# Designs tried in a protein design chat: VHH binders against WD repeat-containing protein DWA2 (DWA2). Part 3

Target 1, 350 residues: WD repeat-containing protein DWA2 (DWA2), of Arabidopsis thaliana (Mouse-ear cress) (q6npn9)
Amino acid sequence: MQGGSSGIGYGLKYQARCISDVKADRDHTSFLTGTLSLKEENEVHLLRLSSGGSELLCEGLFSHPNEIWDLASSPFDQRIFSTVFSTGDSYGAAIWQIPEPYGQSNSSTLECVASLDAHVGKINCVLWCPSGNSDKLISMDEQNLVFWSLDSSKKSAEVLSKESAGMRHSLSGGAWNPHDVNSVAATSESSIQFWDLRTMKKNNSIERAHVRNVDYNLKREHILVSADDESGIHLWDLRKTKFPVQELPGHTHWTWAVRCNPEYEELILSVGTDSAVNLWFASASSEHKTSESPVEASRQRVNPLLNSYTDYEDSVYGLAWSSREPWIFASLSYDGRVVIESVKPFLPRR

## First folded at step 1 (VHH)

Design A7 (framework vhh_7pa5_2)
Fold by ESMFold2-Fast, scan of step 1:
Structure A7 (fold): chain B 350 residues (1-350), chain A 121 residues (1-121)
Amino acid sequence: as target 1 above (350 residues)
Amino acid sequence: QVQLVESGGGMVQPGGSLRLSCAASGFTFSSYAMSWVRRAPGKGPEWVSTISGSGGSTSYADSVKGRFTISRDNAKNTLYLQMNSLKPEDTALYYCAKDTEYQLLYSMDVWGQGTQVTVSS
């Protein structure tokens, strides 16, 4: 057992900044991570938690031609994932396939399923459709949203629609709404924008400066969490966006990423300026708090910080909850260290 | 391994000029776009300017267009920012960073310690 240990470690040889749980792998707690080596060939690691739960094992090591700046696994196919990568003067994106058999192959060769070539600016993210029976993708650069259809059998991607946000350098990332396949949130320097994919028009926005990351609550349909440089973490009820329903307290810090738990609606992970990974209990996300007015909920004074993980030697950029075992998360620091932690002691009581 | 060292900041009166430098090491400098980003006291980071790896393309924030010039010397692995007609609003800690505006929001701690620019009357 790990009794008293801070977690299970795995060291990549090179620097890295992105990690994704393998959402489609329902048989194993698995993660994909990619390297950011500026001088060497880059690689993707398929990491699996052992059957005894005591160690992280590399079950696949694959060559990747460029530095990996973002990575997302397909929610429906455990062999399929996307990368955003540096091409020198710009960023590109592509869809890759792990060789068969998954997690048992001795091949180091990834198959390129599709290149996402429709961007005129530097691409920053690829979002997978979280529901429905279609392999739909959104990719974003600083100015444009591109809506794609992926045909894995033909190994091709088709542009369904492309739309400009207008202002240069306005888009920095986003999240696909897991409760509405026609809605995507996009972050910009001055706002969180909500786009309708049926019309490819921005239909709503929340004015908020310097938003670094957003994530949807998977259990509560109307709850979005944002992270920004000025006042930290905010929970929004999308039905009443004039004020957030909760601000997570503490001293003002820059928050780079936020991740809602896939099973426990109250649990949120964040990473801040001092490379601390914080575990929060967000009371405004709970069913028991749904009857409170948003104004009343935003005035709650109870400390929601459950734990702070501070044992890192370098900046933490990667965070991923396990979809299979939702009391487990992976964190990744820039030096290539992956740490698996259990939040079982902090699970909310019913 | 990747190291960026900013220098050239200081105190200047409104209307004055400063030239910032960034010495890069640990990567193939000419293969990557470079940016300047700044942070004023109590505010989040603001992107200032980007230059392509070859130096053939540049872009600027609207607040600095016509006043600032970004340039690079690939033989010396050095990035520059020439700042003219400085305003009190330009007072900030200035950082250099690799690549796009997207990554400036997420990787500033690996790029350098910054150089302080203070514009006071």
Scores: ipSAE 0.000, ipTM 0.189, lowest interface PAE 16.6, mean pLDDT 80

Design A8 (framework vhh_7pa5_2)
Fold by ESMFold2-Fast, scan of step 1:
Structure A8 (fold): chain B 350 residues (1-350), chain A 121 residues (1-121)
Amino acid sequence: as target 1 above (350 residues)
Amino acid sequence: QVQLVESGGGMVQPGGSLRLSCAASGFTFRSYAMSWVRRAPGKGPEWVSTISGSGGRTSYADSVKGRFTISRDNAKNTLYLQMNSLKPEDTALYYCAKVSDYGDYWAFDYWGQGTQVTVSS
């Protein structure tokens, strides 16, 4: 009954669960999404927000051989992305290249740049080095981290290092630290683990059950956000990990994903199996609070939930901020519906 | 405005039990860690216990471990401290404190007026 959907919709023909902004596209707000069709050929869609932001256009439709369970765009090349996929009985991961010219080709054929063949178990994710100038990537299965060097010119990926987390540490995903290229966070059923890529060893951990997702704050060096099945969303100061610095009220079901805004340090998106996308103002992420009086700070505190987007027919699994226009995000529900929303009315002010 | 109001203090004999309550208002209670801090006459403040916003994590001072239990009811915006096996050295004014969201979990931005606990034979 509330004034609800202001968003721009795009419908995929098949179920889908992954979406990524095209981080290296400097000219347009663009997204890549992949289908999860168990019976039919799978597809990757290159979606571009029109000039003026009134419609979402398909600028590329590409055949993908298998069901896509995860997808991430390269931070250094708008034509390059990774997929994690299922062949029915096993999992694979590969690096793909969009045909030239980007967003203008009539070719439906993706070029396989490299196959990531170091895994025998379920692969959970592929993480790209966030520097934008690095050819390094991490892939994770339930037991192993694999550190890779990618040479797109030679169409090859080389294993630099492979390390087992052990059977007691079932890995479920992770995030690459944008402030330290030698650090990766990995989630497990009992903890968030911090790995040093120079040694491929776990240096620290936060004890937390059933963590589904983590993301680093891109502006605040020490702030990590986690999502879990039990109590929702937590902000962590990595200098003081005994307790979270802020807890945000969770979804009515388990929280699947959290995404820190690339430009606005206080803005966080979360998504849960309750078919809701929540936009939060995380006051603990603000660097401007250190010199404020307690009375003044108390007056500035508001309900941390800025808005809730609930106009979904199926569970929302995909969530991505635009790096090009950081007041825009894309959400993806399992039925294949992509929705683009603007958060301009909720932007923090200086 | 943030308000924290403690209750449940009183006089008890050594070995006895008391349950303290703190009614919170003026902020989103479930989003913040909460602490109990005590002050005995002539002594500085001593941290007793902290509970996370969800209630999933608790921590205790070594002096009270195994005897005190911190809990919260987020539907009622209320913090509790169950104190068992009380000792004369537990005699103090007990404060409910809101943990600051300025990055240090030991920093407190709001305190209640306190409730007196006296343990004597």
Scores: ipSAE 0.000, ipTM 0.310, lowest interface PAE 14.8, mean pLDDT 82

Design A9 (framework vhh_7pa5_2)
Fold by ESMFold2-Fast, scan of step 1:
Structure A9 (fold): chain B 350 residues (1-350), chain A 120 residues (1-120)
Amino acid sequence: as target 1 above (350 residues)
Amino acid sequence: QVQLVESGGGMVQPGGSLRLSCAASGFTFSSYAMSWVRRAPGKGPEWVSTISSGGSYTSYADSVKGRFTISRDNAKNTLYLQMNSLKPEDTALYYCAKDQWLVPEYFQHWGQGTQVTVSS
């Protein structure tokens, strides 16, 4: 356990791209991560932070049949999660269950709760309804958005609706609106599209080139954060979408992902292809004035960049806040190294 | 070649004040958050305070809140800690650090630290 950084490390044997906090685990700060092995057998690791915060322990190691390209934990059941995977020739998505007892050394076999068999292209993500009391899922491929109902007791998933996003605007990802369960944002090469799940129609859009990732602010009802290929991070007020309310000086290269903190509305993490993880302070929900006197502008002392993490030997693709201890985040570099960091010194006053 | 040189420690009576300095070199100081960390005899490292890269945000351990003030001068590559109302419990070797979260086995310092002794 020799680490060269302020954080704590955990090394996977294989390359990896995805990590998710276990949102429904109320007793421990836990993360799930999955491997990208050229072998047919891949792994899902359940990682748990020790009570003293000094160690990241593997409390479960499970066999997974295919390369894992995306992973998301259920917000209502700590044993349930989704994976997006490659079979070599195609892509699939499925819902899995960790065997009981959760977090103990026993069976390495995951139970398949449901297969999401509605996609013919590259699947980008599976989104869980953020209300915590819903059996609803959204899955997206490059062309289609599919709305699902999950019945874990019957081990089945039913397609409620499926719609095309338009042939000229391939989808790259999305986010479920935590303030309106009938609204989902989907990103594409030319826009951010907002979909109404009751009608399965696009209600509006923000024209923005090469958007890679979006995330909703969990506390500020109208704030959406986007990341794009032009090294930009933008905060949008969804009530006035002509211009962003704040632009952060992002990474020198493409910004891969952005994550709003689940408890502290001002805190945002971003990761770029330059392998830097940046922690930002952004307070845009109350500030709508763009015209300020030169004297007042020069007196502003709040630098939005709070800290930059650069001690990575490979590209960082995975990034997750802990929902239980929201001053903690996990980062994952492609070589399979997980690093846990605390942003406790940068927390806003409650 | 990260180098941090702490100074400004000494002996002081309870209720007294000291100002610590840390001169940084070998990295782009203005791009990193900086922290003060102390280690009392026979104890592990304790985080004291952190300041953001631009100096706009600060945070303090509950044991020093209201008594200590962290600041920085990016033009001089220097970090400061103003310590007021010192207590015997503040007696420790003080280090400056780039890292914000301290796990004892991963703590790294680049200087020898500066000793603060609070006694009568």
Scores: ipSAE 0.000, ipTM 0.135, lowest interface PAE 19.5, mean pLDDT 80

Design B1 (framework vhh_7b18_3)
Fold by ESMFold2-Fast, scan of step 1:
Structure B1 (fold): chain B 350 residues (1-350), chain A 120 residues (1-120)
Amino acid sequence: as target 1 above (350 residues)
Amino acid sequence: QVQLVETGGGLVQPGGSLRLSCAASGFTFSSYAMGWARQVPGKGLEWVSYISSGGSTEYQDSVKGRFTISRDNAKSTVYLQMNSLKPEDTAVYYCAKDLYYDSSGYYDYWGQGTQVTVSS
């Protein structure tokens, strides 16, 4: 084992599986997490990393009427986020607003900005357009992609388009391409599908069974990372999809989630059902030239795994990098434990 | 298996000198770049200096001309000679092993740290 953790802990009273950094919060490193309680009213916690105090503080605790299966923050408004939830007999999705003032209100009541009422089956995710000035959303159930326009001033959402991925496919999730706002990746039981939002048609695909999660490299426009049940983590160059450019083995069981760092293109976090969180250094360069001399050009890396975090009592399902301080990440285990870690020892010198 | 053990920290007066040593074991020392970083009280970790396997060195601007990094491959040891010490040099100093033969800025192993206090 390399490294080891001196992370900061926070315990929710209920089970939980989703956590998101507050992308639009430019003043604080903040996270939103939601509970999964079958018998009680559920909660959304606004967690803020203290300035110099080494504490994760709850700056907001809000009632949510249903168990929360997914959560994503708005990239343009720190008070706005989406949840995917169970209504008892079906699934729903909605856009919520934190009461004003942000992080200082005594109110526990979330305002519903819009309900995303276009799905009959299990909803997997809500994706926000990565452009900070776009009102567009994608939601996915097991068969359908729905393209939305959100009007925050009218507190409504309009369906722009709805398309089926086919009756034989089961969609499991996706990611919006940060380098092309007209492109979305969707994972299925047999492939990673790439959809053009202008035509609502699948343009191409990568054949890969049981993909659990995908994420785009924010700095490298052609690099996608996938996590699956059989062979771990793969880095793909979308210009040459016959074979992955790199494979990262390391989990002893299924890899549940993968997250590319927003600032450091080589850093990837992954989490598996073995309850390990792994930090990887992945170079997508095939040549990796640093010098014109043969000796200096023969730079070697012994192992792509930089560190493994294993101090968890239950399965880890939630992972989020901080966009504000990209050397910080949050992990969430199913028992409701949130842990904040620093990867600062693995960062480039300053 | 891999170990980095720092020695040489202590209390010194402004303008004084101190030499830090880091004894390495568990890897082929001569094949990797080595570095020193420090954590100033109340601030984050900051890089101080590195030395490549070939002996090329770099320094943080605030320590250039005052600090010298060197290595002895036969003894598997890296050194930091600190001259003209200032109160702002007060920190815990860490020895680190780089992932590569040149400085990548990515360090996979760190020592326990040694306290340097410049005061009085």
Scores: ipSAE 0.000, ipTM 0.116, lowest interface PAE 20.1, mean pLDDT 81

Design B10 (framework vhh_7b18_3)
Fold by ESMFold2-Fast, scan of step 1:
Structure B10 (fold): chain B 350 residues (1-350), chain A 119 residues (1-119)
Amino acid sequence: as target 1 above (350 residues)
Amino acid sequence: QVQLVETGGGLVQPGGSLRLSCAASGFTFSSYAMGWARQVPGKGLEWVSYISSGGSTEYQDSVKGRFTISRDNAKSTVYLQMNSLKPEDTAVYYCAKTRSYWEDSYDYWGQGTQVTVSS
């Protein structure tokens, strides 16, 4: 009864771990995904959901010279995206441009707009400023945060500032605060660190071991969601960081990623190494008021798990909500399978 | 398709030895660090041992001197030699692949193999 995948599938020919919705595409529900093959030639696919919503079409296939470990679309230009890639002995990061016309080109050649050359060692992510009128970027390696200004007309990126997170903090990722463009969260071995981009200093931290991923709630300015290696998912009120406001049970194995919905503040997606994608309902404002009556105090807990998507043959690493149609998400399993799912049946009521 | 398949678990008396094997496929084995973790009944998953792509090893303090991790890149296999086993070593043992060539954090786990130390 409930066991069928209703999803729309697309197969990459190589392994893959990263997918991003094309945030600046205002006309179509589109995704960019890149391959992770140890061959010298990898690929970036521009995928578009058909007008009937029944198939996922490849509207662009582009050569990429290295295996892709992270990919993020520009919020201000549908042709611009970043990749983090391995060169065998090291990592690199660069900004790429899709050839004209967008989604209609037969060219397989990406233009390198800028190389992000300030890093030594493993690069974990490139974050775009969430403001659609900003050319600012943050990149993170295992020790450093680097703040960039991108000039696409000059095909260059300038380092505005670079700062070390400290001795062996092993930064693993981060998220740019959509409510404060001067604030970035960075995950480390022992904490979630909050950095002020004006000073390039950390202002606060939450002590939590092995945090793998964080995401900000787009509607609630004080809410951050974290995922860690012990299968835990936590909602944090940044005004009261001693303990999380809600804990979600997570996955059987490690929780790899969490993604807050861009329109529905209560909806969160998570993926774990158990090859499951979980859809959660979590409200940051649901503090229970207890009455004097013990009967009223004994309210039952609501199960926060709305649905679990388990029809995957390999570990799911990539997750992206559509910004255009926020009831749609894409998932990517390591074998290169992209699946589009609709969460319309689970949308919160007015 | 990344797969990690553990074998070699079983029932052993205190002071005994077991050798666990993990057969890996679906990725370039020689490029990744590998590890072992265990889940003791009633506890969470705890790290046991690590081996880098270059062969450098690390161990949890409670197993150091008793356990030895090794790898055979030609066979795409990682091993855990467990000596002087104690009842507290009873757990499901999982083989793990690191997320990247330089990271000691893991992104893929096998199905596990049961080790029971009891007289």
Scores: ipSAE 0.000, ipTM 0.096, lowest interface PAE 23.7, mean pLDDT 81

Design B11 (framework vhh_7b18_3)
Fold by ESMFold2-Fast, scan of step 1:
Structure B11 (fold): chain B 350 residues (1-350), chain A 122 residues (1-122)
Amino acid sequence: as target 1 above (350 residues)
Amino acid sequence: QVQLVETGGGLVQPGGSLRLSCAASGFTFKSYAMGWARQVPGKGLEWVSYISSGGSTEYQDSVKGRFTISRDNAKSTVYLQMNSLKPEDTAVYYCAAPTDYYEWGSTKYDYWGQGTQVTVSS
């Protein structure tokens, strides 16, 4: 069924494209978001949902030297995050640390833990190893994947390996496989590529034009979701990649991002340049078997769209589920508006 | 709720043509792959053709070049154009919709129509 949103709003001073759940914050539902302004100093905001869930509070406001194009929180340390940024004439990536004490306003200065200085081209993303006990990172530019080891106590990052994707393989992003720490998916103009980090070789690919984003199902080992501007949203079983197991209708314009829910394998969020966020129930990502009862079968939801959130004035680029409260997500539109929504009424029974 | 209604079957001479139609309702048609399967009296179910929501098609080897599957998302209808029909094509043809995983070359589907009889006889 369709319904608008009336969620909790927070306005950034500048334009913004990126938001990340603070995965390692176990005490609060928290998000990090960064600005991209050429005329002003840029900022990173630490946002915390109040205990009553009625307001989004800024618990930290940090100066960032450059405009921020991507941001990802560390899965093992709530004070550590990565940014991909532009210096005007170049692109870079670095690992930053929030000043102590975390979430208490007493300093606006971020400490640079490590600079990721192995790229000569435009960096697109930084991926954190999702295992929670590994200090490994992947960074990607349009041609190269770089595998890093991070030592946050020594404030250094070491290149473990670097490999070229080759000519005419313009990389645009990717996702780290949460079920296989040696596997990373990378998106390009014409394909989704699967890389083995032990060999730094592409070992498989799915031919798919104009893929904008991918995400792995955190519960279902073999399910990958992709977003593109031709056909919309696709669910893939990586054991049989000849065609997708389910196709969801796309947004009116490009679908920019898809995010699988960290706890509920059936729930997927998508966001597009049509200023809409869609919540989907994707049966192909579920471990449930088809009911054998005629009565139960007649009660099955056949429309995968659960809700559409359309209360945005600008394109939505940022999207993040809360890992602490997985019925909550944050969305970010380009004008700097953050909105927190609850999907509690749509949760599958567990 | 979910309903699949096949039409277009009948009696035809060898070398003739038939066009089968399947009108679907009760689900978001454009988001799902659709297939056709056939059952010869006294034999098992045989997969015939598949079309993805994006339009990619697959065919059983014995019907390649003779049958064409297509879809009209505005009408929530899938079609099977059958040319150069042979006596061995005689079967009940079923329209089928998977609601979960679909395996290429598989007859595993969640919803089936009533079927339409195709008889190829001189």
Scores: ipSAE 0.000, ipTM 0.128, lowest interface PAE 19.6, mean pLDDT 80

Design B2 (framework vhh_7b18_3)
Fold by ESMFold2-Fast, scan of step 1:
Structure B2 (fold): chain B 350 residues (1-350), chain A 119 residues (1-119)
Amino acid sequence: as target 1 above (350 residues)
Amino acid sequence: QVQLVETGGGLVQPGGSLRLSCAASGFTVSSNYMGWARQVPGKGLEWVSYIYSGGSTEYQDSVKGRFTISRDNAKSTVYLQMNSLKPEDTAVYYCARDSYGYDEYFDYWGQGTQVTVSS
């Protein structure tokens, strides 16, 4: 049964939309979160789960000049992260470095490693290359995909390529393929597009309207999960894109984000504007694809929803699994409340 | 006992045509997702075409408009009609069955049939 387990809470003073696990921190379960304050001054918090798992500690508090709309930690350097921010009616993106020593709160000043000055209009995300010894970045606005090389020693970023996706207000986000460093998925109002970074061309696409978010399965090659506001959550086999391999019912409002678990291939988190976080189990069965009968398909159905977390006073926009302790996730509601939850009771049988 | 046996490969000139056949035994082809994959010398294994249990088809972009996958359920056979063949289509072609689930990818392959496109 679903228990009423209270998570570990941490309150930001301001509204917030984004949280990222610090993937490069192999010693601690740590998260970075940034504020979306209507004031000029904003903050980035470095949060660490205590060794006993009972307390979420602020190990760093840093000044950030503008409202933070997206934040991503470097997978290779625990001190480095990107933000997408608003400067009023325009957007910017930059790479920041936490002062040394990491996690000891000795300075509130972030160092700007590089400014990503290739966009006009709304920037949606900055993606870090997930594998290899690559210093490569992708940034996306609503029209353009920009491929970057980062030189942290020179404090600069070079544009390697910039390509238009076509229509204005087309792109909404994306994900870098962890199994193919030359492939990036980009979401648009009408499709999920797959781009080849060697040619900077769209090679294929999945026709799907109003996709809000995508994430790659880190363990299952070729599996992509998408979230949209019309039909919910879909699992795709990228070798066979005509139909999804599994459909999960969505939230009562827009599904904002999906996150595949870094260790447990069956576990997926989703978050919607209905103030709920859902934990799903994507089973091995595909009753709608292998079953020839509606009666047989119905009999083979299993409930994929493991648990629903609903103790939120505002919409949840931020969601991150811990890479170090993959049975732990952080959620962030718009009012600035961070909650740490354990999914140990729901782990697949090993 | 599940078996897939490919036939129909051979040497053909650029612009020519070949039809590959896959004879399946031990299961019902109409109840499974079936496909063709190829191994290009020096390139590795790549998927070419798929046919769903309901008869819908999908193709790799490089073969769209040139290749057609089909099946004959009464003969338990899957076909790949290849038209306007290019030297780049030279490969060993494999017929494969897919359980079409999350737990595993393609679970059975044939031995393969060689297609060589050369003048």
Scores: ipSAE 0.000, ipTM 0.274, lowest interface PAE 14.4, mean pLDDT 81

